# Ledger of designs, part 1: VH-VL binders against q00174r1585to1775

All scores and structures are predictions.

Target 1, 191 residues: q00174r1585to1775
Amino acid sequence: SLLKHVSITTPEFHEESIKFDMWPVPADEILLNETTLKADFTLREVNDERPAYFGVLDYLLNQNNHISAYGGDLAYTLHFTSGFDGKYIVAPDVILFSEHNALVHTSYEQPSRNEPFTNRVNIVESNFQTISGKPVSRADFMMVLRDLKVIFIRANYWEQTLVTHLSDVYLTLADEDADGTGEYQFLAVER
Structure headers, positions and changes below count from the first letter of each chain, unless a header shows other numbers; Kabat numbers aren't used for antibody chains.
ipSAE, averaged over its two directions, is called F for ESMFold2-Fast, E for ESMFold2 and O for OpenDDE. V2 adds 0.75 times the mean of E and O to 0.25 times the DockQ between the complexes of E and O.
Where letters were taken out, [cut] stands.

## First folded at step 1 (VH-VL)

Design b1 (framework fv_burosumab; at its last look DockQ between E and O 0.47; V2 from the best seeds 0.00; counts 0 for: pae E 5.7 > 2)
Fold by OpenDDE, look of step 12:
Structure b1 (fold): chain C 191 residues (1-191), chain A 123 residues (1-123), chain B 106 residues (1-106)
Amino acid sequence: as target 1 above (191 residues)
Amino acid sequence: QVQLVQSGAEVKKPGASVKVSCKASGYTFTSYYMHWVRQAPGQGLEWMGIINPSGGSTSNAQKFQGRVTMTRDTSTSTVYMELSSLRSEDTAVYYCARDRGYDFWSGYYLDYWGQGTMVTVSS
Amino acid sequence: AIQLTQSPSSLSASVGDRVTITCRASQGISSALVWYQQKPGKAPKLLIYDASSLESGVPSRFSGSGSGTDFTLTISSLQPEDFATYYCQQFNSYPTFGPGTKVDIK
């Protein structure tokens, strides 16, 4: 698996920037297996209601040219274990973090408290915004891809989340799966 | 010159708690993780836990889960380690140690150490 | 957890001797290994990182080698100030230390 370089972070969203506080958890504690990551929120204070994200390096592309990700799909599945008394945490679902910029995506479909959540994000500018909520031009988006370092995938959606599993993370070149058909050509993802 | 200066020796009764401080200087305090490592007399080194630069996240060795609390005070550049429910086997020198660098790519090792704090647990 | 072993547990040597200490990991840790020196009553001192990189200020007589599971610390010519206990530590996961190797004067 190319998910060997993984992390968990808690971001602080500012008007024009994101500050990431990395959890001091080594990769082998995050990797449940070759295809599944685990975020254990029991290590945090119970009153910590900040969002958390899995950080996956751009090895998903396994290419020197990140531009090839354009038009592809980021797909993943989340499974949550949590108490049900917490409120929803407002935060992006996916963050593209490059050397000089960060773009955020918020999915229209949000997960249910007690069901696995499968998400698919088309890697195009129309699906992303700046931190301040502004639209992103294709040119700027391509620059972010060019300098892409980390893809952050949201790990918690509600307060009192205990454990989250992130599984089946794929980056594809085509969106054939959008129609529920076909085999995907995965980039640098081994099953 | 990086310096980590720890609080003085402690003598505690079983069941009590101890809080050791580690004051850092000579570097950007908010940029580095901090570890706690202890060493029983005549024994080897035992990792206890780590706290991230902001102090918002910690990870403890399983052995100490539920008993150890690490905190940071940015205003004073001080890291704290509190160990509760003390036992005789907790008698050791406790070290704070700066992480060389923790990132997406690698684990962590300790480049600068405090002078150590002797904690004696005795009835 | 990753366990480290060291060999020997102790050794006696003379000034000028070549000293070799080995560290073995229970599983592959790539090059995620460091070496510390500790003298009585003092905190450990970092000597080698990433298995073979010499920490700044450390004499060149110290060297590290190895990858995967087997690692070696070498002191090419033992000096009086080198009598100490040496620990290996892996950082491929949560830190774990070897049991130490005490280098005594013969």
Scores: ipSAE 0.414, ipTM 0.776, lowest interface PAE 1.6, mean pLDDT 89
Fold by ESMFold2-Fast, scan of step 1:
Structure b1 (fold): chain C 191 residues (1-191), chain A 123 residues (1-123), chain B 106 residues (1-106)
Amino acid sequence: as target 1 above (191 residues)
Amino acid sequence: QVQLVQSGAEVKKPGASVKVSCKASGYTFTSYYMHWVRQAPGQGLEWMGIINPSGGSTSNAQKFQGRVTMTRDTSTSTVYMELSSLRSEDTAVYYCARDRGYDFWSGYYLDYWGQGTMVTVSS
Amino acid sequence: AIQLTQSPSSLSASVGDRVTITCRASQGISSALVWYQQKPGKAPKLLIYDASSLESGVPSRFSGSGSGTDFTLTISSLQPEDFATYYCQQFNSYPTFGPGTKVDIK
């Protein structure tokens, strides 16, 4: 994977608000609907909170205006094959990033350790907060969707050497004309 | 100003290993990723891999898997590229190059390059 | 891996000429393309990033355009110092370079 260090600073803080490592999801590393990440954390990093994410980038989405995704669902499947016996890490599960703002979603439950775990996030402002924990307006939420640069999907949950598989990433669109459903798969392999 | 200064030319026998260094100055070493790119005589540029100087994490091109090792030393602001099991086809100029890297959503561009290190593999 | 091709492989031009170099990707890469200039015996120099953004300090006669699979580098009025080899590079996936276009004096 192409590892990148990410630092996001918000106007609400004097310093960096959140730091993490990101693995971009590049097309040529995608198995049919699946990517694999091996995460390895040393004991020296125990007191330096630094979660890890898969980054689904704008160029893989082939568009940055996702206003039509409002009211739809982001769904994805994670499967951990090793390292899930370590200490739990607290971090957001999904981050929507634009140049305007970064909005975070935190799930209420922990993922399955031995079985595939599917998460589903309804893409509405009430399910997201600013990094500082403030609610966001519809207008601010739509600004993020209209110029969405990255969708971060959390990759690690435990402080151990972890192998995480990401698969079945979909965005179900709210299609007003039909029955309110549509789908957009983010992960694809080019022929 | 930003400078990347590489180690001097090397001549190696087939089967040997070579370790090229790249010393950075004029910026915060740990804030920018570093790439390694090579160029065989009269040929084009070939990407070898990338290292994060902050954590030491690396990603290497498939062609070099198992033969290339990238490391760094933060106390000297130096990155290293070691290529093992050398073949005559590895004769090339090896470059280190800084990734601008501050816009994580826009990918990488190589904004400053080292002067290059000629590695000649001959019997 | 994403493959890049460049055309022409070489060209001859005179000072003052408009020069156009094309880079084509094997799959869509949005605007994830960079252009470099390399003079004989020297390291490459960044010219254009994000397909069309001019790097600071690069003369305005250089411009880039394109998106998806087809990209163009243009030199509006060739100068003596512009005789060099030009490479495109994509960053939509693991970086790959085009084979280069050599710009020679006529």
Scores: ipSAE 0.019, ipTM 0.578, lowest interface PAE 5.5, mean pLDDT 79
Fold by ESMFold2, look of step 10:
Structure b1 (fold): chain C 191 residues (1-191), chain A 123 residues (1-123), chain B 106 residues (1-106)
Amino acid sequence: as target 1 above (191 residues)
Amino acid sequence: QVQLVQSGAEVKKPGASVKVSCKASGYTFTSYYMHWVRQAPGQGLEWMGIINPSGGSTSNAQKFQGRVTMTRDTSTSTVYMELSSLRSEDTAVYYCARDRGYDFWSGYYLDYWGQGTMVTVSS
Amino acid sequence: AIQLTQSPSSLSASVGDRVTITCRASQGISSALVWYQQKPGKAPKLLIYDASSLESGVPSRFSGSGSGTDFTLTISSLQPEDFATYYCQQFNSYPTFGPGTKVDIK
């Protein structure tokens, strides 16, 4: 079916790989509506300070070939609440996950608690690194896009995060029409 | 054959902690989520939380947030539940129970149960 | 949280009787309901999942029905081994259980 899948996960970063710990959260607790996901940290173990990520899938990601996204943008809006101040969590903001590789991105601008934050990440190799922080060639970047499984978007930025909402996720593709028509592909989530 | 074998009965004083174990056999341990459910004497069932044994991620019932810790050891196929700051109301039989779903699709209903572990809190 | 109620809280019945137990949810849960049987000193046993699907190895005298907020467990001809407490549980979100219905020998 053309079902869209959503998840929340806590990755463990290894030197050249990621091991995911999927949150045991029912779908109705993640999907607020057709365009907005929720991650509720208030039911987690208190001492779990690991970064967490929304896993975002749509119809197009399930086909695994996204080479045409090269040069386009990943866009999304975050909003989170936090109880008490804690330390900032150092982690990548976006992970492109494929069968063979994972590439990470950290944005210059970072969200503040209680403020909507809209981010836009240009999908080119210069904005991404390997898990170990090394540059990635365009050829290797295109291989990741060819076999893209999941896009992960960071859900927490500070210790003591309470609730995070992720909304309006979309991924544009490069436009090559000579007559000026453009196409967009959007990441949307449903139950 | 799927089996869940829990640790023996415990007697604790108020303010102490208890850690109950649940050893799984007869299936791929890391492929199925595990729940903890308790039952006070003469009362009904109360859900406490769930753990993904693959990476250890948990979700706790709000009532127990801050007092319950769930962990696992994949080398022994064992999950643990630790409840701290015990009080007399925590006197109950504690069950581990396997979630019918696995991986991404948790079913949130319980097909195999451990035998239960009685925890008595009294001074 | 989704709260469940059960009716009756207890009942007495004879072997061979038809027994009906109801479970009501505080909000719609589609068919995301489970029935368990528990005998004294034993762990609960899964009977019915998804409101009406019979678990493997459960006798066909057990059946479940309902959708939305109102659900029913039926035992078509009560047997001696069926004297127990029956719990409903929803799985539309994090699990919650009904308070139980005790079925006693008359």
Scores: ipSAE 0.225, ipTM 0.695, lowest interface PAE 4.0, mean pLDDT 84
ESMFold2 (binder alone), look of step 10: mean pLDDT 91; pTM 0.931
OpenDDE, look of step 10: ipSAE 0.357; ipTM 0.766
ESMFold2, look of step 12: ipSAE 0.111; ipTM 0.660
ESMFold2 (binder alone), look of step 12: mean pLDDT 92; pTM 0.932

Design b14 (framework fv_burosumab)
Fold by ESMFold2-Fast, scan of step 1:
Structure b14 (fold): chain C 191 residues (1-191), chain A 121 residues (1-121), chain B 106 residues (1-106)
Amino acid sequence: as target 1 above (191 residues)
Amino acid sequence: QVQLVQSGAEVKKPGASVKVSCKASGYTFTSYYMHWVRQAPGQGLEWMGIINPSGGSTSNAQKFQGRVTMTRDTSTSTVYMELSSLRSEDTAVYYCARDYRGYSYGFLDYWGQGTMVTVSS
Amino acid sequence: AIQLTQSPSSLSASVGDRVTITCRASQGISSWLVWYQQKPGKAPKLLIYDASSLESGVPSRFSGSGSGTDFTLTISSLQPEDFATYYCQQYNSYPTFGPGTKVDIK
């Protein structure tokens, strides 16, 4: 389970200014670079019950810290590192920003079946709900790493979409049925 | 040595509830999701749902929503599947099976021996 | 829900024969398909995962192929112990099983 909201620090002179007005982001406009750190952000409240926030995500190749993502047509291992020293196993926090508001939980697990030296991060849906408590039918996702970089992702929850080339890395949203549970793969493009 | 050992056969009347257990051993119980799958006599396999033994979160097939409840007890490495409002068409062998991927959806690498549940008047 | 169809629904073959079973998905599932063997009165047993990866301890006469919507399980030289029902299952979304193919030895 995740908090209903997340506090995100921006560069010093923007730390109080997380702006949720650059949304919606088309799938082909997904950005993964340094300029996302300089975006203005403002805290957005859906209503008194459910505030929502934007964040910033980065990733670096690291053999000891990775996410194994599955679903749709592609499975990839992403390597993440912290801004402190790179030795931590880092799980991105997943924050869902849309009219639909959903929560995703990330867990860590040792790989099974003869892979004792590979650390995995499992991305798990945890009771996806819209603001009304119903399963998400379309959503936009934001993954936040501990060193404050972000991937913006657009997905239709009920359709397998968002296949976009990102060098050697792809993440895609698998088709899901009405039970509201499934495995998520996220797709981002660097520009 | 991975093993999943299920509770014994049950005979129930229509309208009753049944609770089947599945005790895991030989691996880290909280590291793998567990599925429940049933099979009516002479019929194929039907997926019922999945539980995360670590957090206790569940997802059930639409057909069983409102009737099936999955739980676990980490101190005994046991998962449970309770099916309520039993009907004659619920007569089946019920299996627990471990998810190889260890999250959401994967393939089932180890299966329990099955529990026969018979619903009859 | 993703629906799986298997063909044939049943077959009879002689020891030493090559047996082919097909599984078709109602939509693309990449390689997220697994094959199980179930003998009468027993729980299913994992044979092939990720469409073509042979499970450890499974005889090499079993092989799997395919991607997208069309998948095949092949037994290159049928043995008496291969009398069983074979099921495909997808895990691209919440799991669904094919209806099964019964293999009887003549």
Scores: ipSAE 0.000, ipTM 0.455, lowest interface PAE 16.3, mean pLDDT 60

Design b2 (framework fv_burosumab; at its last look DockQ between E and O 0.20; V2 from the best seeds 0.00; counts 0 for: pae E 12.3 > 2, placed apart)
Fold by OpenDDE, look of step 10:
Structure b2 (fold): chain C 191 residues (1-191), chain A 124 residues (1-124), chain B 106 residues (1-106)
Amino acid sequence: as target 1 above (191 residues)
Amino acid sequence: QVQLVQSGAEVKKPGASVKVSCKASGYTFTSYYMHWVRQAPGQGLEWMGIINPSGGRTSNAQKFQGRVTMTRDTSTSTVYMELSSLRSEDTAVYYCAREGITMVRGVPYYFDYWGQGTMVTVSS
Amino acid sequence: AIQLTQSPSSLSASVGDRVTITCRASQGISSYLVWYQQKPGKAPKLLIYDASSLESGVPSRFSGSGSGTDFTLTISSLQPEDFATYYCQQYNSYPTFGPGTKVDIK
């Protein structure tokens, strides 16, 4: 489970960075149960139709090194309700935020209103880009995993979203046939 | 080094308002949440509310909802807390306290730096 | 709101003594627990965060343990400067503090 440390935040995208405006909501207001997070958009300011994300990561189980996630899958299920007149919001689906970098992923398949949506993102460099849209090398990607602080999962896809539930968030083991499925050893790259 | 310097002691009548300031220095002001905590004489600590780095979002303890307003001025690196409809029970030392982690993390956290405190006395 | 209790409310000890203070939460708070030290007329000082992580600059004689609902602050060998009031605080929900434990000189 990645739900030990949780947050809801609204990002401001800059050219080379993302500034996150975190909602001042404590864990027990976000956690519906052990497997489900809730974002209540009715608490947002009027006319605030910016994208929002769930921030998740397990800091309590010595999960500071997420290199072992390479080649695995981030899986989660979203369900949200929204009004009928809202427009689609353009934003990444997943953001890997490390101490020094942020990488973004946009899925081909997008969720629909009022229907459960299960997504699976393979944790490999080819599925991610920098904020400016640049490709990511394997070495740089591994550094992001090593220094990973938060995984952000998109909470709203349409304007006038009312409530979003995020459930069954977990990282799966890498496929034996995928690159980096075993113990990955690398030398620190000078940055 | 990180410093939080608060405004001086206040004496107010019941029903009045008080505004306490907290000037921050020695760190990136716009990267940290700020909290307000008070302590009545001889009593424990009581959390009042939180303001995010941009100042655009606040959350107050239910006990103070409707009476507390938190703001921040980036240009002066100062956070303000205004408490209205003062009553004798509001007599306390009020602290600003920096959250012990930057904006990109989980839920509101612990407090790594504190102001020196501002004594507010409410009496007829 | 999550309530915290502390035990004992006060204690007397001598320099060199091992001191143990407990904090209990009304519900599970994982490891979202910190300990503060406060001296008269001063603001609280952070000692321990995440239940067991020692804040930078804090002497190693201080240690924290526990998870869920029961937590402990330990001073392995009490020093003269350690006489103060100690508070636990949870941040699983909106912050709440324990009532404090006063450590007096015997």
Scores: ipSAE 0.023, ipTM 0.640, lowest interface PAE 4.1, mean pLDDT 87
Fold by ESMFold2-Fast, scan of step 1:
Structure b2 (fold): chain C 191 residues (1-191), chain A 124 residues (1-124), chain B 106 residues (1-106)
Amino acid sequence: as target 1 above (191 residues)
Amino acid sequence: QVQLVQSGAEVKKPGASVKVSCKASGYTFTSYYMHWVRQAPGQGLEWMGIINPSGGRTSNAQKFQGRVTMTRDTSTSTVYMELSSLRSEDTAVYYCAREGITMVRGVPYYFDYWGQGTMVTVSS
Amino acid sequence: AIQLTQSPSSLSASVGDRVTITCRASQGISSYLVWYQQKPGKAPKLLIYDASSLESGVPSRFSGSGSGTDFTLTISSLQPEDFATYYCQQYNSYPTFGPGTKVDIK
């Protein structure tokens, strides 16, 4: 109840997004507890080659229209199994969504089947691209952060993915805080 | 305390349908997936399918495709499993079972709480 | 589908005996294996998950080991209440169960 999360959705993007075959495919997900989201691909009827995403919200980022996330790190852990052999899906790992503007990040480190995957993304323009693969200026990046609506975190990596758990979602700030805590957690409401 | 309470024994003729209920209590009904597993007399356990009580979406084992229907009623915290076109080979105890949770690895398709079972007998 | 086999199919043992039951998978399943105990007329009860993790409330005489394709359930000192059939189950894909091992107390 202290944090918000959203189900996997297909965002409304500008015409350009049509060329990027990566958008969220509907899948059932449930909140298992205050620290974990589950996406179940065994309940889907759509082709698993289309990538699916968890959508997460932070009240401060969305409600205060704050750019304090710039220079911070987004970190999260995925637990998953493919169940069967399937092809790797090529798609962005993180999407910063601001209405019709979306910026994407693809990590160099790839997850291994049936092993936990912890990803860490520094929130600066050099780590993101437009949907069409173009570099992002700092001004454009700041515009997206100022009106950030959702952070999408990729939920499947192989065509035969059965279930994915998302846990330990943190956003650490670059600001020098007197208390030294400078971090926000989306799924662990207790700490 | 978590409890899964199933409906009573049924006797059906070949070609009929049977609908088994499973009422959950002691936890948030929509937060845990529910599975159905059956056991024929003197035989092992066989997975039939899964339902998401929140959205109502289901996935059934291929062997039961077209014959099994799983539903739920969130107002009564109850899941249902209906099996149609019954044959004598469908004689079995049918269990509902709640999916376990693990934070260590992927798919937690194992069962931490089970209903008491419903005996379905198919005979002429 | 991943097939599981169990050995032996049945056994009889005396109170205090060490009992070993084996489960083998047709494909690698990492450590995604659970063990259940089923007493006559009752639903199965979870004993061990993730191949070796003891479920809370289960006596410490039960232990599990193994990874990949070969798994073992051990009861270090059999008790009268351990009369039951034991099933392994994998969850690396859609759930499948072993055929069960029946343990009779002499």
Scores: ipSAE 0.006, ipTM 0.492, lowest interface PAE 12.8, mean pLDDT 76
Fold by ESMFold2, look of step 10:
Structure b2 (fold): chain C 191 residues (1-191), chain A 124 residues (1-124), chain B 106 residues (1-106)
Amino acid sequence: as target 1 above (191 residues)
Amino acid sequence: QVQLVQSGAEVKKPGASVKVSCKASGYTFTSYYMHWVRQAPGQGLEWMGIINPSGGRTSNAQKFQGRVTMTRDTSTSTVYMELSSLRSEDTAVYYCAREGITMVRGVPYYFDYWGQGTMVTVSS
Amino acid sequence: AIQLTQSPSSLSASVGDRVTITCRASQGISSYLVWYQQKPGKAPKLLIYDASSLESGVPSRFSGSGSGTDFTLTISSLQPEDFATYYCQQYNSYPTFGPGTKVDIK
């Protein structure tokens, strides 16, 4: 139903597109409460170390005004557990997915195993690239924001990840007032 | 109003190929995965593969790898399935079927709308 | 691949009867199960998704239940238009279908 728009997916990246292989996990096992999602990697086949992503967006306040997110921040908190012998997985941290395009971001700071990690990603074209790694024009970036369908947030960073929690996902709006009293749009997931 | 309209019945000889079309209307064509499912006479349903109509990328059931090709034309909102090296056991009704939710929310792999079916008969 | 079985393979029933059809999976599929109705010469029609959620426009006499490996479709009061073949399908992974259950006029 429309009220169950949370997902865990494993993408396959191609030159200009992403194919998503949805996890066969029902939404009730993903959505722990209004603000927290869970990805349980023990469900995976042994040795499947591909990156996986939480999909969120159906609960943005003011969904008809995604353009107002330009200049704001996507904020979220990750906490995951994993074994210590696994290698780092190279993949984008955030994917903005629209009807026509997908843009990717890799943050400078990366989460550590078994420690809460709060991240902020400034929503401007200079922080994103095309799937093929090319720069994004402001016009193309704004087109993605106009028709934004899903924000994907990476769920695993190291091999042997066991469980990841994603919490407190929200999108701050750019301050349209010169005195800096901007507001937040919350990303909330409902059932 | 969502509608999937398929091309007409085909009669083929063993070793030939068949190409079935499925024209979609009433929704945003590029937002939903499309699948192909077949049903031999008096038998159950068998999944053949999936196409992402926005990029045209596909994944086929292992049984059909090397024999099935799926394509699409976004300007006409049409998907195509071509099955090559036909044999008598390929005699079946072939259906296109739309996934029950948009592709970016996940791939639910259940089908809320089906085409009317296309009978393909393979005989000498 | 996940195998589904259905029972019975066929049944005869009268209008007004309560009909129960079962589907069993070879491994756990949580609630990732759908039921289709198919009439002769027609495409399958979605009835139930997520094991128990009724698709829009489907009469309330249809209901689904189950989780894990055992699932049930129930028609509480059979109507003339309900004589058809019913298929379960899992979507815990790539799709597989049950063999079908034919519901026929007694």
Scores: ipSAE 0.006, ipTM 0.479, lowest interface PAE 12.3, mean pLDDT 81
ESMFold2 (binder alone), look of step 10: mean pLDDT 91; pTM 0.924

